# Ledger of designs, part 252: miniprotein binders against q56419

Target 1, 326 residues: q56419
Amino acid sequence: MEGRTLEEVQEEVFKRHGVLVPKKELEDLAKALEEAGLLLTEKVEARLKEEEEKLKRERPMRLAGLSYPEGEREARAFLEAFRASYPGEGEEARVLLMPHLEPSRVPEVYGAALAALEKTPPPERIYLVGVAHRPLKEKAAALPVPFQTPFGPALPDLPALQALDALLPFELFNTPLAFREEHSLELPLFFLKGRFPEARVLPLLVARRSPELGEALKVVLRDFPGLLVLAVDLSHVGPRFGDTPLTRTLAEEARRRDLGFLERLAEGEPEAALAFLGANPTRIDGVEVVASLLPLLRERKGKVLAHRLDLEAPTLSAVGAGTLVL
Key: E = the ipSAE of ESMFold2; O = the ipSAE of OpenDDE; V2 = 0.75 times the mean of E and O plus 0.25 times the DockQ between their complexes.

## First folded at step 17 (miniprotein)

Design im12 (at its last look DockQ between E and O 0.87; V2 from the best seeds 0.85)
Fold by OpenDDE base, look of step 17:
Structure im12 (fold): chain B 326 residues (1-326), chain A 108 residues (1-108)
Amino acid sequence: as target 1 above (326 residues)
Amino acid sequence: GDLIERLEELAEEVIRYLKEHGEEELAREIEEQIKDIIEALKSGDTESAIEIFTELAETIARLLHRLGAPEELMQKVAWLIWDVARRLGMSPRQIYDISKRFSRAIER
């Protein structure tokens, strides 16, 4: 490591390859390198290359046994429990906004999403648009491979993905390593695959607002109909995100912004929703996704089914989550 | 060279599957169409090559779907068709059209 800390190496790998390597993995590699006399960077690069080659075939589960059960029977029981946590009824969705936060933190919000899905006819395909928490080469990306779930693989819709790529001014199939640990797709996909086992999926990530994506998807959705899912969280406030510890005032502001954003989306006014946030001082996660999908959200009326601002007590921080049907 | 190689790979995958399932006549028809595309390419008639390939791609999708081809093969064929289309220099509209036709051909 030539005097560099594991954190510095992690940062360098992230900067170069757009992948955050877990510290434990770096520690294991460092030990192996001390034994082998190899540079940590070379082994990390070789491993990343191997992971990239694997991602040409499938995206394995990363959060099975952690965020949700690995076994199918247990996974079904998990779905039922989450559905039970929401006492209301859902509505048919053409567009579903749902969280990608750790499910145990906001069970009733995921329950509301499941309630909406119960009222939704099985789609042929699901356009699953998540947030890139890692850098992408382009504004948006897709990974056109099966995503593993406890319910079997979520299979890609290749013709629809290829059609989308054809309408974009950039290569859609970029930055496969950004999908490796991206929870914004994996967590909502668990619920979606559990409810719609036969639906094909278009796993999409947005890093930066892309008006081109929304315009292209508008055309694609006409010829390749399906359910549009926005997998986004809402406000991120507190010390983890650069604020003071959560106070009543800060929580009220976060809720006001979350609900004001969702309500304007429910009215079919996505531009008004973005304008309402301004500089986005509470760091609503889904802003770039919504900004990219404006053509698909305009004039669609719907309903906010659930909202929660969940406290992470160890850090005195909070994250907003919501479920919206359009 | 790369275009012809990818086209031959597509042909091999499809023809092999058809023969394995007793569809010898269809396999011969596809082989002839592939030869016609290659001949058009060699003669510099890219437009004719694109036309023949566009129809062939839809035909392949429909046949494999009808025969109940495994998902792995369907995915491989979809990628090969897309790759050939790009290498032929097909426009975004033409590629989009092939993808649309492919999707319709495999609708359940």
Scores: ipSAE 0.866, ipTM 0.948, lowest interface PAE 0.5, mean pLDDT 91
Fold by ESMFold2, look of step 17:
Structure im12 (fold): chain B 326 residues (1-326), chain A 108 residues (1-108)
Amino acid sequence: as target 1 above (326 residues)
Amino acid sequence: GDLIERLEELAEEVIRYLKEHGEEELAREIEEQIKDIIEALKSGDTESAIEIFTELAETIARLLHRLGAPEELMQKVAWLIWDVARRLGMSPRQIYDISKRFSRAIER
């Protein structure tokens, strides 16, 4: 009945079927349908509010038994296997770029992150900056609660989060539901918490580039030193992402874009890295995070430790992942 | 009204823990400072209330940390301090500074 009056509906039914349905009966049907739809909406909204209230106390594991083991002993063995997948040595990181792609797809890339962490003195806190896969009410958000892991809860650095919130032109503690299933925090956090079990965490999401976030973080990091982690993926190419089937040419372009992006970041030239992508034709995931964090990336030189463009054979698509130390 | 309730909740959490650890004199001192903040607010002297609260918040953090307060209590107290600071109308810089003072106090 959307876009039609009851009289128009009545006329169309009569025209099409030869039956004149009384206006009263059409009104009753419309009312019943509206009431049923309203009740369903109320149930969904009530459930979401319950989930939101739970998330204000803690963020439970969603990927245990799926992407990583649930038990602590098995989880530690999992970490060691990933470290062994990277045959090289790391370097100390003040900034670490690592993926959030399913770990089993890019084991050496996560292994490279672990190699960097083993060279990194245990930080007091970790600024974990992921990519929001659900809408945020603002450009960025934090969820200042314990995140559960197989290694115990990753506790928030609440004073640092409150200091950050104070410097932003919007409420940082927004959109708890966006964190409910956010793998861009959960997957990197598993590795970070496993290596730095005593570090507190600032779990941050970026939905849209926020220069304000980067400027505020530059101030906060001076007074609350820690490890900055950009938990981002790189190119997304192929039919799953709106392209033709993955060809050798498309894969080569995605790899070139990934590496060119990472190399320019490693040279301390984040603006050049973004400019290199142009319209971002291979859909590098990390652009909004990098664009937000420019003040923290400028003139910071480092090294690309690993990269992989991982094929999704069933979908003829691929996703890039890399490890960068600055 | 609501600000006073938040201040009293903060005081209750802190004082209970101090008394449980034999720090009744310090608990009394915290109670007096809360009363001073409330009195300043009733007098319309928000600037004094903010000054007293800022020093109180740092003192609370230091005392609870020294006494080995559980993380759940430290988190609850940090939230209450944050909530009070915002309800007091503290500026972004003042809230930043109180958060920094809290963080420094629990590092030691």
Scores: ipSAE 0.823, ipTM 0.933, lowest interface PAE 0.7, mean pLDDT 91
ESMFold2 (binder alone), look of step 17: mean pLDDT 83; pTM 0.819

Design im13 (at its last look DockQ between E and O 0.75; V2 from the best seeds 0.79)
Fold by ESMFold2, look of step 17:
Structure im13 (fold): chain B 326 residues (1-326), chain A 108 residues (1-108)
Amino acid sequence: as target 1 above (326 residues)
Amino acid sequence: GDLIERLEELAEEVIRYLKEHGEEELAREIEEQIKDIIEALKSGDTESAIEIFTELAETIARLLHRLGAPEELMQKVAWLFYDVARRLGMSPRQIYDISKRFSRAIER
């Protein structure tokens, strides 16, 4: 019963049931519900505070046993199976675009990323840039703690993160809770840590495009060279995302948008890639990340290694994923 | 105040590790440099405090790395340096420079 006064409720009950419920009984019920909601809110807030304190020390695995194996030996076999799903050869990457979609849905796309990493000299550090699926207090954030993986902890590059924070007009370490369940970092990190076990990581999230982030990262990467990873998905189409049921026409449009976006990035033309999407009618997931990182993507040519528009049969929807090296 | 407390915490962490590894002379030298920073701050000479701190930060990072300090200690020290640098009122460029010097000192 949204937005009614107690008198309106009393009147409606009388009209419907022929009984005049005393206003005091309605007031008592409203007070009890309000008090119960306050108590539940206090418990949730206390629990979230506890989780926030834990995240200031480490970020535990959330998807072990669900998206990838928990044990190290099984996890290594898992990586090899994914590499085998892509029969092609990779190319050396200074920048890698890879998905964060559930790995089993797009095995050859992750396999292509592994093929690229196979050709890439081990970096000192990895700038892992994902998409915030929970609100951030600022346009971007980092969590400067170890991220647990089956291959051991992925250690943060604290000096590089601190250098980045110093150059930004906002506090970079601003929303620990947004990292609690953020799969856009955890899923790519599994593959990256498995291939580069000695590399330190800068775990970054973008919520809204930040030109400041890209300009600061351009400076930091000069002094702290490493591998830049854009951990993003592509088109999201179908009823789960607010469209009509997936049709061949909608799927062809999604593929066209995905490939046109990737191809323009591969030509070193990130502004053209964004312009090609216009209002982003197929909801490509990577737009805010690319828009933030323009200074790092301009004039950097490369190659699209893989793409799939993956069907979600139960929802008549689809999600695009790709692998791009620059 | 709070800045002096953070400097003393930094000194405590580093000195404890150095003494555990038989480096009591170096531990004394670090304590003396922290004392010099605090004295400069009490005299209102923030520029001298920043200069001494910048050299000390790089020296400590290099020393702990050479001695094989565990990653947990290196991370705690990196945070203390960053926190102290901000409390000293160092500019973004000065803080960036300390972070870069720290990174160079601990390269594998």
Scores: ipSAE 0.781, ipTM 0.919, lowest interface PAE 0.8, mean pLDDT 91
Fold by OpenDDE base, look of step 17:
Structure im13 (fold): chain B 326 residues (1-326), chain A 108 residues (1-108)
Amino acid sequence: as target 1 above (326 residues)
Amino acid sequence: GDLIERLEELAEEVIRYLKEHGEEELAREIEEQIKDIIEALKSGDTESAIEIFTELAETIARLLHRLGAPEELMQKVAWLFYDVARRLGMSPRQIYDISKRFSRAIER
């Protein structure tokens, strides 16, 4: 640690191990290392092993009390408030595209998702496909354990997960540590579990486009029917993402790309949606998920219920979010 | 060694449940089938082991459904069957069919 900041150490650990260690924990570890003469690396590795062993049993809440209420009563009130923020009516969903952005930033977009879920018969299982913001060993992964929520645990559908694994050319049950802090699953799952308390869940992450995943899921969905949920954000523009500060021109381009992408998906033309983005200069988050699920999105017509480009004022950056029903 | 241990764990979970519900004869039959699978494995007759194991999966899935076994137990048993099936080197289709059978047993 000679001459490195705690931030540099955090970044290095993240780069090497795919784990973001909280700064406070790094401070405590640094103090403990100064006291014990132990290498930070050994303690970090031991902790990561412990966390990995815990993830064999359950995935605990990480954002409870931060992004949503921890208590069930407060969590229900939270759902109602979000639903109230969307003045429209929903439509029945067979496929739901919804955001995984911080809920407080785009309440009406989550409200639109809740409105769609009100018109959707309770599914036996939910295929929840999120974005891996950490590296995976394979193109996609699943974690076959209960996910904790304020409404109780979201239980996995093990037979359906096993069936999916059997049809994939790679091990589906890989990189459990990537799920530990993955918000792309946790935030949507709050809303889904609140609406469908009895539904089993298949928590899936996509790191890279996998055509094999879409083909396998097409077969699995025939024998294991359920609701497909794409938990994806849209454009990411501004200084946090390597652009200049948000301007009217940049915001208009982000909205154009977001809406053009969603509209083509709503028409049942997912390949056209991907082609429309080209090199994806506004960094739509959901591209790899959509590219993986093409067989499930083709020829399905639907409706865009909501869209927002939300400004993060402190960084003059913006993130797009949308709700689409198919 | 690991395969046999997982098979024994599977047997223990199912046999315990059956005994707790007064199905002593069925528990004995399952125990005998597990022994036959282990013997086939020890003799190097993997084909016979897979055949008996596949039939056992069907039987157990039907029994657990008929007895109204808790979903948690059925999911655990399904996972154990999946794990053993992979270790036996069963084909993707065979594994898929076992998983499908347990899913149907869980469906109420």
Scores: ipSAE 0.823, ipTM 0.931, lowest interface PAE 0.5, mean pLDDT 91
ESMFold2 (binder alone), look of step 17: mean pLDDT 81; pTM 0.785

Design im14 (at its last look DockQ between E and O 0.88; V2 from the best seeds 0.86)
Fold by OpenDDE base, look of step 17:
Structure im14 (fold): chain B 326 residues (1-326), chain A 108 residues (1-108)
Amino acid sequence: as target 1 above (326 residues)
Amino acid sequence: GDLIERLEELAEEVIRYLKEHGEEELAREIEEQIKDIIEALKSGDTESAIEIFTELAETIARLLHRLGAPEELMQKVTWLIYDVARRLGMSPRQIYDISKRFSRAIER
């Protein structure tokens, strides 16, 4: 490790390979490397290759026992508690915007999503579009394998995924390792699979705005009908994101941008929603997803069911979350 | 070589399942269609190969669905069909059409 800290090595591996290796695993690897005289890079590469091969078969749970219960009975009780945290009624959704933030931070926002899902007839398939927090080879990607959940595997809709791939100018099935730890799919999928156990899923990630994705999905949705879910967070403000500590002024600006964005989406004006954000100084997470899905969001009227700006007290930072039905 | 290999793999998976479930006649029919596709390919008649394969893909989907084939087999067959379609040089529209037909054939 030539004087580098484990944290520096972790950061370097993340930068190079897009994978966050747990510190404990790095420690174990470092010990093993000291014992074996092998370069950390070779073992990491071999492990990444093994993980990539596993992802050809299934995507295992990463946040079970942390963000949600691993056991089915406990997971059902978890869903009920989250639904109970939202006192309102939902509306039928054709498009659902919901968060992917840690559920315990914004329970009523997830509760609002569950309330909407209660009023939604069971879809044949769910188009789940998340945010890539890791680099992708292409602007967007899909992982066409079962995703494990406490309620059983969420099975892919392979024909619909293949139809989508056929209409895209790039290979959709790229960067499988980006899905390994991507919470923007795993967390919303818990709620979706719990509510719609028989629905097939199209797990999609967007790294950069892709107008081609929206146009292709518009065609696919005609022949392969289903629920469209945008799993996106809103503003990210405070020291973790390069700002000063959260102040009343900064919080008010974050809320203004979040609500202004959601309200324009609810009016069926996604281009106006993007224009309203401008340079996106409060770092709304879902911008690239919305920009990619413009053809699917136009002229759809809906309702904002919930919004919260949640304070992370240890870092004096905050993240916005919302639930929108179209 | 890769195309024929993938086509033979598709045939093997489907024919094996059909025979295991007592569908010997259907297995023979599929085998004949696969042979016809291979012959068309060997003769350079890619258009005929694509036509036969397109109909065969839909037939396979319907048969496996009707027989209640396990999810693992359905996934494997779906990928094999897609791989063959790409290797045949099918257009995006033709591939999309196969996927659409396959989906309709397995609707519950």
Scores: ipSAE 0.872, ipTM 0.951, lowest interface PAE 0.5, mean pLDDT 91
Fold by ESMFold2, look of step 17:
Structure im14 (fold): chain B 326 residues (1-326), chain A 108 residues (1-108)
Amino acid sequence: as target 1 above (326 residues)
Amino acid sequence: GDLIERLEELAEEVIRYLKEHGEEELAREIEEQIKDIIEALKSGDTESAIEIFTELAETIARLLHRLGAPEELMQKVTWLIYDVARRLGMSPRQIYDISKRFSRAIER
């Protein structure tokens, strides 16, 4: 009935089925559907409010048994298998860029992150910065609650989060529901918590670039030192992302773009990394995070440990993932 | 109003824990400092209330940490301190300083 008159519907029903439904019956049906939709809306809103209140106390695992094992022993074996997928050595990270793509699709990229963590002294806290896949009320958000993992709860660093909130021109603790299904935090957190079980976490999301966030984090990191993790994916190409089907040429271009971006970050030149991308059709998941965190990335030199452009043949699409230490 | 309620809730949580662990003298000291903050607020002396509260927040963090307070209590107290600081009208810099002091006190 969206955008159609009842008379038009009546005429179409008659044309298709040979039955003239009185206009009053169509009006009654339309009212019943609207009322049913209203009742469904009220039920959904009540459920969402309930979920929101739960998220103000803890964030449960959503991907256990799907992306990683639910049991602790199996989860530890899972970490070992992923580490073994990357035969190289890591380097100490003060800043780590790692993916949030499904781990089984890019095992050596996550393995490279684990290799870096092996060389990294256990931090007091981890600044975990992901990409919001649901709208936020502000440019960025945090959820200051325990995140459940197979390795136990990842406890929030409340003083550091509150210090950060105090410096921002907006409420940092916004939009709890955006965290409910946010894999860009949960997937990297599994690996980080498995390696650093005693570290507290600042679970942060960026929806849109926020220079204010980067400036505030630079201040907070001085007094609350820790590991900064950019949990981001790279190029998104192909029909699943609104592009033409992936070709060998497009894939080569995407790989070159990803590596050029990562290499410029590794030189401590985040502005140049962003400029290198230009206004191209490839959507790089990490751009808004990098653009927010410029003050933390400048002059930090490091190394690209791994990259994969993961092909999704059924959709003729691909997603890039990388591991960078700074 | 609501600020006083938050202060009293903070006091109740901390004092209960201190008494449960035999720290009657410290509980009495916390109670008196909360009373001093409330009296300063009632007289319109917000500056004094902020000064006393800032020292109290660090003291609470240090005491609860030394006594091995469970994580649930530490989180609740940390939130109450933050909420009170904001309701006192403390500047961003003042709130940042309390959070830093609290963090240092619970890492010792």
Scores: ipSAE 0.831, ipTM 0.941, lowest interface PAE 0.7, mean pLDDT 91
ESMFold2 (binder alone), look of step 17: mean pLDDT 82; pTM 0.813

Design im15 (at its last look DockQ between E and O 0.85; V2 from the best seeds 0.86)
Fold by ESMFold2, look of step 17:
Structure im15 (fold): chain B 326 residues (1-326), chain A 108 residues (1-108)
Amino acid sequence: as target 1 above (326 residues)
Amino acid sequence: GDLIERLEELAEEVIRYLKEHGEEELAREIEEQIKDIIEALKSGDTESAIEIFTELAETIARLLHRLGAPEELMQKVNWLIYDVARRLGMSPRQIYDISKRFSRAIER
C-alpha cells in the first residue's frame, strides 16, 4: 500500500506548506484517483477480451515491417537474401531444429534452414513447436486458427490438432492470449510458409516439459505425417539473463554447450543431449521442447548445418542459434 | 438438449449446402441419418449413436470436399463434428479415429 494514512498526509502537507487540508478533501482526491484507476483497468480488460475474440478467428502478423517485410514481393526477396547468406547445401529433414531469434542477427542460421527445406519434399503439414514466452494454463498449448503471413494465411490442420487434443490429458486449446505476441512461432513460420505455401500448420507452444505431448505426437505423426519443426534458441548468457557481464570464458562455455547439445541430438541421443546440459547453466531454451519430444528424436541421426552465438556488446549478453536436420 | 442442438446445427449447415448444389437426395439421406442418431440417443443407445455418427462424419467430409465446399464451411463443419463427438462422450481413441477419417476424406 501507499503506506500513509490521511492523517499522515494531512500532517505532512501542514508541516511543509502551512496549510491544513481538510480530511474530506483528501478523501475526495483519493476517491477520484481510485475511479480513474478503475477506468484504466476496465479499458485494459475490454482490450484483452477483444484480442481474445479476434484470436478465436485468426492470428494476425505482429512483426511485419519490424522483423520481415510486410509486402509479398519484398518478403520473397527477403527469403532469397537469407538463403544466399548460407552458401552450403542443405539435407532433407524429417525433423528440423531452427531458431526464433531476430532473423537479421543470425541470417546464415535461417539460411541453413531454407537450404534444408529446399531438399525436403513439400509436407502435407508442419508441426511447428515453439517456446511459450508467456504463461500457459497447461504445459503446452495450440491455437487452431489461420496465422497471417505476407505469403497468405497459414491454415491450421484442424483434424490433426483435434486428434492431438483428444490424446492429451489436458485441453490443448487453452491459452489464446499467449499466442498474441509469440515470436517463436511467427518468425519461423515466415520462412516455412514462404517455402511450403500449401502446407497446413499445427502451431504448438511448450511452457514446461510434457512427456504426454511427445507420446501423443508420436501417435499423431504416424497417421498425419508431416515435418516436425523445433523452433528454439540455444544459450542465453549475460546480464540480460541474470548473469555477470559476458566474458570470453562465458561465451566459450555457451558455444560448447550449444554445440555439444546439437551434436548429441544429431547422433539420435536426445537424453544424452539433456544430460550434457545438466542444470542448463547457459539457459538453452530448447531444453523443454526436446524433453517433451524425446520419442520423436530418439535414434534419428542427422547433421548440424549452422550455429552462431550472437553477441550484443552494448548489453554484454549473447544468444545462441542453430540449424539441425534429422 | 445442447448435444441435440449441436447435431441439428451440423445437419442444417450440411443440408443447406447440399440443397444449394442440387443434391436433394443426398440431403435427405443425411437428414435421415441425423434422425437415426437422435432416436438412438433418446432411447439411451449411445453406442449406436456413436457408430452412426462416426460413419456420418466421414460421409459429410467426403461429400462437401467433392462438391468443392469453401474452406470456411469445411472448418465450421469440422468443429461441429469435433464438438458433437466430445458431447457424445466418445473415448479419446474414438475421437482420434473420427479426426483421422475426416482428414482422409478431404485428401486429394
Scores: ipSAE 0.829, ipTM 0.939, lowest interface PAE 0.7, mean pLDDT 91
Fold by OpenDDE base, look of step 17:
Structure im15 (fold): chain B 326 residues (1-326), chain A 108 residues (1-108)
Amino acid sequence: as target 1 above (326 residues)
Amino acid sequence: GDLIERLEELAEEVIRYLKEHGEEELAREIEEQIKDIIEALKSGDTESAIEIFTELAETIARLLHRLGAPEELMQKVNWLIYDVARRLGMSPRQIYDISKRFSRAIER
């Protein structure tokens, strides 16, 4: 490490490979490299290659024992507790918008999603569209492998994924390393797999708005019917996101934008929902996903089941979460 | 070279499974169809190769599903079919059609 900090190495690896290596792993590698006289970069690259090769076979759980229980029995109890946290009844969903925030922060919002799923006939397949928090080679990507869950593997729908790839002007199966630690898929998938154990999954990530994705999915959904799930968070406000500490005024603005966005989606007006946000000053997470799926959201009426703006007290920041059924 | 190798790999996986389950006649039929595809490719008749392969892919999917083939094999075979289809230079519509047919063949 010729004068580079661990943070600089982490940033370089992220820039080159689109993977954020945990600082602890870099520290362990640095120690091992000091002992072995090897360049940190070579070991990191070798490890990333190994991880990429593993991702050709399966996507392991990353948040088991942290965000949700690893054991199946405990995981089922977890689902029941989350469902219990929402006192209302759900509605049948053809499209479900739900959060991907840490479940413990917004239990009733996940509970509302579970309530909707109770009223939804078991789908053959689930189109799970998350947000890429890491760079992708293309505007969108898919990982066509089993995703591990406490309820067993969520198996991919390969024919439907291949059909989607065929209609896209870019290779859909790109940037597998972006899926390795992507929580926007893992957390919603826990709830979805728990409710629909037999459903196949199409795990999709959106990094940038892709109108082509929405048009292609519209065709695919006709021949490969299933539940569409948008795994998105809403406003991100406060110091963690470049704002001042949360105030009543800032919280009211975040809620106004979140609810205004969801209500317009519930009316079947996704373009109006995007227009309402303008420059998106409260940083609604799901904008690029919604912008990509416009053809699937148009003219669908639905209902907002839950919303919460959750305070992260240590950083005086807040994140919005919502559940919408269409 | 790459196309023929992937086609032979597909053939090997399917034929092996069929033989292991006592379906010797079906295994021979698939082997003959694979040979016909290879011959069409060698002669430069890509259109005939695509036609034979399209029907064969659906047949393979249906047979393996009927015999209760394990998920791992089904996934492997599905990927091989997709790889061959792309390497044959099939159009987006043709690839989409193969995927649709495969999905229908394995519907429970």
Scores: ipSAE 0.884, ipTM 0.956, lowest interface PAE 0.4, mean pLDDT 92
ESMFold2 (binder alone), look of step 17: mean pLDDT 83; pTM 0.819

